# VHH binders against Uncharacterized protein AF_1724, part 22

Target 1, 305 residues: Uncharacterized protein AF_1724, of Archaeoglobus fulgidus (o28550)
Amino acid sequence: MEEKFRNCILGLAVGDALGMPVEGLSIENIRQLYGEVRDFLPSPYGDLNAGEWTDDTEQMVVLAESILETVYFDPENFAERLKRWFLETNSRRIGPSSTKAISNLMRGVHWTRAGVFSDTCGAAMRVAPIGLVYHFSLNLVERYAEISARVTHTGTAAIGGAVAVAVAIACNVLDFSDEEMLEEVLRRVEAYDNLLAEKIRYANEISDRDVEYAVEKLGNSISSLDVVPMAFYSYFAGKDFEESLIKAVNAGGDADSIAAICGAIKGAKGFAIPERWLEGLKDREFLEELATKLYELHMRIVKLT
Below, E stands for the ipSAE of ESMFold2; O stands for the ipSAE of OpenDDE; V2 stands for 0.75 times the mean of E and O plus 0.25 times the DockQ between their complexes.

## First folded at step 12 (VHH)

Design m4 (from k5 with I28T Y103W Y106T; framework vhh_7ocj_1; at its last look DockQ between E and O 0.95; V2 from the best seeds 0.84)
Fold by ESMFold2, look of step 12:
Structure m4 (fold): chain B 305 residues (1-305), chain A 119 residues (1-119)
Amino acid sequence: as target 1 above (305 residues)
Amino acid sequence: QVQLVESGGGLVQAGGSLRLSCAASGSTFEIDAMGWYRQAPGKQRELVAAITSGGDTYYGDFVKGRFTISRGNAKNTVYLQMNSLSVEDTAVYYCAAKYTEGWRYTDYWGQGTQVTVSS
C-alpha cells in the first residue's frame, strides 16, 4: 500500500511537470511546436526548467503538511498554511480563484467565507493527500475533500471535482476495479454537480477515442468541468502510467492540472512510473519522503482508531 | 502604483539590534501583506517576516523568536525589530508588499537596505 501512496504523490508531480511547458497551448499548437510531448521540457517563458512543477504540486504539499500536523483534516490549519505558502512561493502560476480566496484570508475573512464562487480546478488538483490518508472511509474522504475545496472554491463543479479525485484515489488504494471506482465516484459527484458527473461518465464512454475527440467533447480549460473529466478520460484511455500521462499532457489547455490529476489517480492504482521521469523530477526525494509520512500517518490513524 | 521606502539598515556588532522601517505610498486598493525578505550574496531571497492586513504575522524558520514585525499607526508602515543579530543575518533586506486587485496579484519591492553584522 505504501507504494501506491508513493506513486500517487510522485505521479501528481510528474504530471504537473510534464504539462507545465504546454499549459495554455491548443493541441494544434503542441503538434506544430513539439509533435507529441513525451518527456519533460523547459518552460518556453524561462520561468521553470525541465522537470519542475507548479502550484498544483505546491498546494498538494501544503495540504499534505497540514494533515501531517493535525492528523485529521483541519480547514483552519490548511487556510493558515495557504497564507504562508502564498507569502513564501516564487510561483508565477497561481490560479485566479486561489489568489482571490487567499487575499480574502489575508484580510482576515474566516475560511468559511473566504472561498470564491468559481469552478476552476484548484481544489481538485491538490486533494490527493485526503484520498490517500483517509481511504479507510470513503464518506470521510468525501467530507474532507468538500471542506478542503470550500477554503478557496465554492462552485459546485469545483467541490464535486475535489470529491471525484479524492474518492477515485481512495478507491484505487483500496484496489477497486475501474468500474467499481467509477460507480462510487459518480454516485457521490451527482449530489454536487450533475453536469460534472455526466462528463466524467462520458469520459469513460469515449476512452477508446483519441485525445482530439476527447478535448472537443470535454474541454481543456481551467474549469473543473473540463479538467476533471479530461483527467478521467486520460486515466481510462491509457493502458499504463506512461500512456495515460502522454494523453493527458497532449490535451493542452490546463495540461499541467489534467496530467497532475491523471498521474495521481493512475499512481494510486499502483501503475509504475517510468524511471526516466522520476530521475528528471525536481525534488524527487522530498516528494518520496512526503508520501512515506502520509502512509505512516494513515497507519497511525487506523491503529489508534 | 505602490512605492516602498525602507530605512534603518547599517553596521552592528553580533548580539546587537536594529530596527528596519518601510513605508508604502502611492495609489493602492488594499495591500494584502507587507513584509521583509533578505538576500545574501549568492543566496536565494527568503522570507524574514510578514504581517497581513488581517493582522497575522509570519516568520522565517531561521528567525527563532529574535525578530518582531509590527504595523505603524498609519497602517501603511511596517517595522522589523531585529534582536540578537549574528553574522549569518548579514544581507540586503527588502521591503515587499503583496497586493491583489480583483483576481490578479502583484508584488512590489523596495530597493533594499544593507544589514551587516560584525563578529
Scores: ipSAE 0.703, ipTM 0.896, lowest interface PAE 1.2, mean pLDDT 93
Fold by OpenDDE, look of step 12:
Structure m4 (fold): chain B 305 residues (1-305), chain A 119 residues (1-119)
Amino acid sequence: as target 1 above (305 residues)
Amino acid sequence: QVQLVESGGGLVQAGGSLRLSCAASGSTFEIDAMGWYRQAPGKQRELVAAITSGGDTYYGDFVKGRFTISRGNAKNTVYLQMNSLSVEDTAVYYCAAKYTEGWRYTDYWGQGTQVTVSS
């Protein structure tokens, strides 16, 4: 179980870092520029080095640290930490919805009203710690995922996306089969967004198709309606961690988020991360320690209940 | 055309105090936050203190109650009272203002003021 925590956290970061260089590119552009991306590359904009990760991982860390502080999820604490993070980070890749929501928070708007009506994937990409720590209750995972999403995003697909990812991670940690995991995810996501649920279902159905077909049918924009299904496609389409992430990254578009989510879900399943990626990953030791702390917290909570 | 005017830096002995001032102007947008960052030679820039438009304050871990950020009477002005300064506080201190324009954020930085703490 601890290894799954580790692999989930590291997997998210690895996916983020792998996708970072090709974020915003089409499949065609990726092929023209790189052929197939299989390893870390620096940002073409010069803002990040190979192996460095973006606001996806940063926000995941913020959520993780919030949970570590409060034991049970506290949206007020999370909102405060988001503001702090926003003040400290040098990231130039923060999504528009998150930006607006955090701006509202900065202006003193309560977290219950700060979220913006948007379906972008900011909540889904960061939600992994919730799926990990609280997997002892899928209902709690769903609840916390929803609340955490609403701090910044209030679109039904954004919320549903966060729920989908968190529940998938929890199910994987609980050693559900892929079929069982999918059933649980779909059942819960339908309560928020039917289209998202259908697309996630379809992502599994087309897992035998190539990435081009998947992107054509599911999309690869910054919307949760695209990112989350593509991440699930990549998860199902790959035989192992590496293959899944390669598919996710080379899908282009919001590649860092697609790959981050895919990596988190795949990692939670227990698939091993290639050592070459771990060796090149920024702050690997920090992330490993973070995963350990999350696992210890989980164990603490379970013992207390 | 946003300008940040900084003042108050200088040389001070260990245990001494400085007060930094910053005034932001030139934007029609509301400031989300103002703050101070510092960068020492060979080190990364780090947050010293920030205050949001909503009135929330944030401090670097190294501050440990020694510094206080506050708003001035004038709009978009902030002060940083630094007490109990140590040699480790020697750095260039930068004022920053954070704006949100629509769905985009923009950071503006002052030129920086040197703070030197002698033993």
Scores: ipSAE 0.901, ipTM 0.962, lowest interface PAE 0.5, mean pLDDT 96
ESMFold2 (binder alone), look of step 12: mean pLDDT 81; pTM 0.826

Design m5 (framework vhh_7ocj_1; at its last look DockQ between E and O 0.92; V2 from the best seeds 0.82)
Fold by OpenDDE, look of step 12:
Structure m5 (fold): chain B 305 residues (1-305), chain A 121 residues (1-121)
Amino acid sequence: as target 1 above (305 residues)
Amino acid sequence: QVQLVESGGGLVQAGGSLRLSCAASGSIFEIDAMGWYRQAPGKQRELVAAITSGGDTYYGDFVKGRFTISRGNAKNTVYLQMNSLSVEDTAVYYCAAKYTTEGSYRYTDYWGQGTQVTVSS
């Protein structure tokens, strides 16, 4: 179980870092520039080095640290930590919805009203710690995923996306089969957004198709309606961690988020991360320690119940 | 477009105090937060203190109650009272203003030129 925590957290970061260089690019552009991306590359904009990760991982860390502080999820605490992170970070890749929500928080708007009505994937990309720590209750995972999403995003697909990812991670940690995991994810996501649920289902159905087909049908924009299904496609389409992530990254678009989510879900399943990626990953030790702390927290909570 | 004017830095003995001031001028904008950052030679820039437009304050872990950020009478003015200074506090201190561009939801940072703070033993 602890290894799954580790692989989930590291998988998220690896996916983020792998996708970072090709974020915003089309499949065609990626092919022209790189052929196929299989390893870390520096940002074409010069803002990040190879192996460095973006606001996806940063926000995941913020959520993780919030949970570590409060034991049970506290949206007020999470909102405060988001503001602090925003003040500390030099990231220029923060999504517009998150930016606006955090701006609202900065201006003194309560977290219950600071979230913007948006379906972008900011909540889904960061939610992994919730699926990990609280997997002893899928209902709690869903609840916390929803609440955490609402701090910044109030669109049904954004919330549903966060729920989908968190529940998938929890199911994987609980050793559900892929079929069982998918059934649980779909059942819960349908309560929030039917289109998202349908697209996730379809992502599994087309897992035998190539990435081009998947992007054509599911999309690869910053919307949760695209990012989350594409992440699930990549998860199902790949036979191992590496293949899944390569598919996710080379899908282009919001590649860092697609790959981050895919990496988190795949990692939670227990798939091994290629050592070459771990060796090149920024702050690997920090992330490993973070995963350990999350696992310890989980164990502490379970002991108390 | 926007200029941040810093003052109050200098040389001080350990245990002493300094008060930094920062005033934003130029184009009219709504600032979400103002704050101070510092950078010592060979180290990364780090947050010292920030105050949001909503009035919330944030401090670096190293501050430990020694520093206080406050707003002036003008909305775009901030002060940093630094007490109990130590040699480890020696750095260039930068004032920063953060705001979100209306419509685009893009966050923009403006930085002052920096003021040297040197704490001698």
Scores: ipSAE 0.881, ipTM 0.952, lowest interface PAE 0.5, mean pLDDT 95
Fold by ESMFold2, look of step 12:
Structure m5 (fold): chain B 305 residues (1-305), chain A 121 residues (1-121)
Amino acid sequence: as target 1 above (305 residues)
Amino acid sequence: QVQLVESGGGLVQAGGSLRLSCAASGSIFEIDAMGWYRQAPGKQRELVAAITSGGDTYYGDFVKGRFTISRGNAKNTVYLQMNSLSVEDTAVYYCAAKYTTEGSYRYTDYWGQGTQVTVSS
């Protein structure tokens, strides 16, 4: 089980770092410039080196450290840690909805009101620690994922996307089949956003089609309505971690978030991450230690409950 | 554009105190936070202290209660009281302000030129 925690956290960071250089590019642009992205690349803008990750991984770490401190999910603690992170980060790649929500928090708006009405994927991209630590109760995973999303996002697809990703991770840690995991995800997501649920279902139905077809049908924008279904498509379409992540990155658009989410879900299932990607990943040892701490927290919680 | 002007740096003996001041001028919009960052030779820039427009304060872990950030009567001025200084505090200290645009939701950092703090012995 500890390996699944490790591969979920590392998989998220690997996906983030793989997608970082091609964020915002279309499939055609990626094809013309690179053919197919299969390995870490430096940012074309000079802000990040190969193997470095972005706000997706950083905010996942913020959420993880929050629950390591409080044991249970405490949205006030998470909001405080988001403010501190925003003050300390050097990243210029912070999503717009997260930026505005944290600005609201800094101006004294309570976390119950600071979130913005937006469907961008910032809540879904960071939620992995909730799915890992609380996998013993899918209802608790759903509730904590929803509340964690509301700190920054109040759009129904953003909240539903966070629920979808956290539940998928929890199901995969529990060794659900893909069919069982999808059923749990869809049943819960329908309560938040019908279109998102339909697109996640369709992502599975078209998993035998190529990435260009999937992007045409599902989209690749920063919206949770695009990113989350594309991450599920990539998860279902690849036979292993490598194939899923290559499909996710080469979808383009918000490629780092698509690949981060796909990597988290695939890693939670226990798929091995290619060693060449782990060797090139920034702060690999820190991320491995984080995963171990989350696993130890989970073990402590289940001993007490 | 907003300009930040630091003052109060200089040379001080270990165990001593300094008080840094930062004033913002120019087209002043609502600022999310103001604060102080430092960079020692060969090191990365790090948060020393920040105060948000909502009044909350944040400190780098290395501060350990020795520094205090506060706002002046004018909301465009912040102070950093630094006590119990040690040689490890030697760095250039930069005032910074964070602002988030309404339309694009992009943040912008405004930086001062920096003031040298040197702690001897």
Scores: ipSAE 0.693, ipTM 0.891, lowest interface PAE 1.4, mean pLDDT 93
ESMFold2 (binder alone), look of step 12: mean pLDDT 80; pTM 0.816

Design m6 (framework vhh_7ocj_1; at its last look DockQ between E and O 0.88; V2 from the best seeds 0.83)
Fold by ESMFold2, look of step 12:
Structure m6 (fold): chain B 305 residues (1-305), chain A 120 residues (1-120)
Amino acid sequence: as target 1 above (305 residues)
Amino acid sequence: QVQLVESGGGLVQAGGSLRLSCAASGSIFEIDAMGWYRQAPGKQRELVAAITSGGDTYYGDFVKGRFTISRGNAKNTVYLQMNSLSVEDTAVYYCAAKYTDSYGRYTDYWGQGTQVTVSS
């Protein structure tokens, strides 16, 4: 089980770093420039080296450290840590919805009101620690994922996307089959956003089609309505971690988020991450330690309850 | 457009104190936070202390209770009281103001920096 925690956290960071250089590019642009992205690349803007990750992984770390401090999810603590993170980060890639929500928090708006009405994927991309730590109760995973999303995002697809990802991770840690995991995800997500649930279901149905077809049908924008279904498509379409992540990255658009989410879900299932990607990943040891701490927290909670 | 002017840096012996001040001038929008960051040669700029417009204060882990940030009577002025200084605190200290517009576009305004040198 500890390996699944490690591969979820490392997989998220690997996906983020793989997608980072091609964020915003169309499939056609990627094909023309690279053919197919299969390895880490440096940012074309010079802000990040090959193997470095973005705010997706940084915000996941913020959520993880919040939970490690409070044991049970505390949205006020998470909001405080988001403010500190925003003040400390060197990232130049923070999405506008998260930025505005954190600005609201810094200006004294309570976390229950600071979130913005937006369906961007910032809540889904960071939610993995909730699915890992609280997997002993899918209802708790769902509730904590929803609350964690509301700190920055109030759109139904954003909240439903966070629920989808957290529940998928929890199911995979519990060794659900893909069919069992999908059924559990769809049942919960449809209560938040029916279109998102429909698109996730369709992502599975078209998993035998190529990435270009999937992007045409599901989209690759920063919206949770695009990113989350594309991440599920990539998860179902690949036979192993490597194939899923290559499909996710080469979808283009919000590629780092698509691949980060796919990597988290695939890693939570226990799929091995190619060693060449782990060797090139920034701060691998830190991320491994984080995963170990989350596993130890889970074990502590289960022993107490 | 917006300019930040730092003062109060200089040379001090280990264990000593300095007080930095920063005043903002120009067309000032409502800001999210003001504070100080520091940068030693060849290192990344790091947070020393910040105070948000909502009144919360934040400190880098290395501060360990030695520094205190405060806002002046005019909300466009911020101070950093630095006590128990060590050689490791030697750096250029930059005043910063963080602003986010209604579209979620964020802007950092930086001062020119003031040198703090702590001698053994």
Scores: ipSAE 0.731, ipTM 0.904, lowest interface PAE 1.1, mean pLDDT 93
Fold by OpenDDE, look of step 12:
Structure m6 (fold): chain B 305 residues (1-305), chain A 120 residues (1-120)
Amino acid sequence: as target 1 above (305 residues)
Amino acid sequence: QVQLVESGGGLVQAGGSLRLSCAASGSIFEIDAMGWYRQAPGKQRELVAAITSGGDTYYGDFVKGRFTISRGNAKNTVYLQMNSLSVEDTAVYYCAAKYTDSYGRYTDYWGQGTQVTVSS
């Protein structure tokens, strides 16, 4: 179980870092520039080095640290930490919805009203710690995922996306089969967004198709309606961690988020991360320690229950 | 769109105090937060203190209660009272303002920086 925590957190970061260089690119552009991306590359804009991760991982860390502080999820604490993070970060890749929500928070708007009506994937990409720590209750995972999403995003697909990812991670930690996991995810996501649920189901159905077909049918934009299904496609389409992430990254578009989510879900399943990626990953030790702390917290909560 | 003017830096002995001031001009009503950052030679820039337009304050971990950020009578001015200064606090201190437009794009405005030197 501890290893799954580790693999989930590291998998998210690895996916983020792998996708970072090709974020915003089409499949065709990726092929022209790189052929196929299989390892870390620096940002073409010069803002990040190979192996460095973006606001996806940063916000995941913020959520993780919030949970570590409060034991049970506290949206007020999470909102405060998001503001702090926003003040400290040098990231130039923060999504517009998250930015606007944090701006509202900065202006003194309560977290219950600060979220913007958006379906972008900011909530889904960061939600992994919730799926990990609270997997002892899928209902709690769903509830916390929803609340955490609403701090910044209030679109039904954004919320549903966060729920989908968190529940998938929890199910994987609980050693559900892929079929069982998918059934649980779909059942819960349907309560928020039917289209998202349908696309996630379809992502599994087309897992035998190539990435080009998947992107054509599911999309690869910054919307949760695209990112989350593509992440699930990549998860199902790959036989191991490496293959899944390579598919996710080379899909282009919001590649860092697609790959981050895929990596988190795949990691939670217990698939090993290639050592070459771990060796090149920024702050690997920090992330490993973070995963350990999350696991210890989980164990503490379970003992208290 | 926003200009920041800093003052109050200088040389001080360890254990001493300084008070930094920053005045903002321009589209000041749209600023989400103002604050101070510092950068020492060979080190990364780090947050010292910030105050949001909503009035929330944040401090770097190294501050440990030694510094206090506050607003002036006008919302466009911020002060940083620095007490119990140590040699490790030697750096260039920058005033900053964070702005977010209606499209969710953020911009950081920076002052020119003021040198703070703490001697042993």
Scores: ipSAE 0.902, ipTM 0.962, lowest interface PAE 0.5, mean pLDDT 96
ESMFold2 (binder alone), look of step 12: mean pLDDT 81; pTM 0.822

## First folded at step 13 (VHH; framework vhh_nb_b201)

Design p1 (from m3 with S27F I28T E30D I31S; at its last look DockQ between E and O 0.91; V2 from the best seeds 0.82)
Fold by ESMFold2, look of step 13:
Structure p1 (fold): chain B 305 residues (1-305), chain A 119 residues (1-119)
Amino acid sequence: as target 1 above (305 residues)
Amino acid sequence: QVQLQESGGGLVQAGGSLRLSCAASGFTFDSDAMGWYRQAPGKEREFVAAITSGGDTYYADSVKGRFTISRDNAKNTVYLQMNSLKPEDTAVYYCAAMYTEGYRYTEYWGQGTQVTVSS
């Protein structure tokens, strides 16, 4: 089980770093510039080196550290840590909805009101620690994922997307079949956003089609309505970690988020991450330690309950 | 247009104190936060302290307990009181203001003031 925690956290960071250099590019642009992205690349803007990740991984760390401090999910603690992170980070690759929500928090707006009505994927991309630590109760995973999303995002697809990802991760740690996992995800997501649930179902149905077809049908924008279904498509379409992540990155658009989410879900299932990607990943040891701490927290919680 | 001007830097002996000021001028607005960042030669600029418009204060672990950030709204000025200074505090200190309007995020930076802490 500890390996699944490790591969979920590392998988998220690997996906983020793989997608980082092609964020915002179309499939055609990627094809022209690279053919097919299969390895870490430096940012074309000079702000990040190959193997470095973005706010997807940073916000996941913020959520993880909040949970490690409070044991249970405390949205007030998470909101406080988001403010501190925003002030401290050197990264300016931060989504507009998260930025506005954190601005509200800094101006003294309580976390119950600071969230922005938006469906961007910032809540889904960071939610992995909730799915890992609380996998002993899918209802708790759902509730904590929803609340964690509301700190920054109030759009129904954003909230539903965070629920979908957290529940998928929890199911995969529990070794659910893909069919069992999808059933749990869809049943819960329907209560938040019907279109999102429909697109996630369709992502599974078209998993035998190529990535260009999937992007045409599902989209690749920063919206949770695009990113989350594309991450599920990539998860179902690849037979191992490497194949899934290559499909996710080469989808283009919000590629770092698509690949980060796909990597988290695939890693939670226990798929091995190619060693060449782990060797090139920035702060690998820190991320491994983080995963170990989350696993130890989970074990402490279940021992007491 | 916002302009930020730092002052109060200089040479000080280890264990001493300095007070930095950051005067804001130009169009007045209520920023999300104002803060201090520092950069030593050959190093990345790093966070030191910030005060949010909501009244919260934040400090880097390396300065907590020694530095205090404060704001004087009447003077449109932010201060950094630096006590128990150490040689590793030597850096150029920059004032920054962070402002969000709608979904547009903007950072304003001062020109920096040198702080040198001698053994």
Scores: ipSAE 0.696, ipTM 0.896, lowest interface PAE 1.5, mean pLDDT 93
Fold by OpenDDE, look of step 13:
Structure p1 (fold): chain B 305 residues (1-305), chain A 119 residues (1-119)
Amino acid sequence: as target 1 above (305 residues)
Amino acid sequence: QVQLQESGGGLVQAGGSLRLSCAASGFTFDSDAMGWYRQAPGKEREFVAAITSGGDTYYADSVKGRFTISRDNAKNTVYLQMNSLKPEDTAVYYCAAMYTEGYRYTEYWGQGTQVTVSS
């Protein structure tokens, strides 16, 4: 179980870092520039080096640290930490919805009203710690995923996306089969957004198709309606961690988020991460320690219940 | 046009104090936050302190308990009181204003003021 925590957290970061260089590019552009991306590359804009990760991983860390502080998820604490993170970070790859929500928070708007009506994937990309720590209760996972999403995003697909990812991670940690995981995810996501649920289902159905077809059908924009299904496609389409992430990254578009989510879900399943990616990953030790702390917290909670 | 002008920097001995000021013009304090950042030679710019429009204050761990950020809305000025200064505090200090309009985020920066702390 501890290894799954580790692989989930590292998998998220690896996916983020792998996708970072090709974020915003089309599949065709990726092919022209790189052929197929299989390893870390520096940002074409010069702001990040190979192996460095973006706001996806940063926000995941913020959420993780919040959870570590409060034991049970506290949206007030999370909101406060988001503000601080925003001020401290040099990264300006933050999504527009998250930025607006954080702006509202900075202006003194309570977290229950600061979230913006958006379906972008900011909540889904960061939610992994919730799936990990609270997997002892899928209902709790769902509830916390929803609340965490609402701090910044109030769109039904945004919330549903966060729920989908968190529940998938929890199911994987609990050693559910892929079929069981998908069934649980779909059942819960339908309560929030039917279109998202349908697309996730479809993602599994087309897992034998190539990435081009998947992007054509599911999309690869910053919307949770695209990112989350594409991540699930990549998860199902790949036979191992590497293959899944290669598919996710080379899908283009919001590639860092697609790959981050895919990596988190795949890692939580227990698939090994290629050593070459781990060796090149920024702050690997920090992330490993973070995963350990989250695992220890989980164990503490379970022992007390 | 929005402009930020820093002042108050200089040379000070370790253990000494300085008070930086940042005067804002071209906009009101209807920003998300105002803050101070610093950049030492060969290092990246780092966060020092910020005050949000909501009134919350944040500090880097390295300056907590020593630095205090405040604002005067009537003067459109933000201040950084720096006490118990250390040589490692030596840097160019920049004032910043963070502003979000709709979904557009903008940062405004001052030209910076040199702070040198001698041992």
Scores: ipSAE 0.893, ipTM 0.958, lowest interface PAE 0.5, mean pLDDT 95
ESMFold2 (binder alone), look of step 13: mean pLDDT 83; pTM 0.843

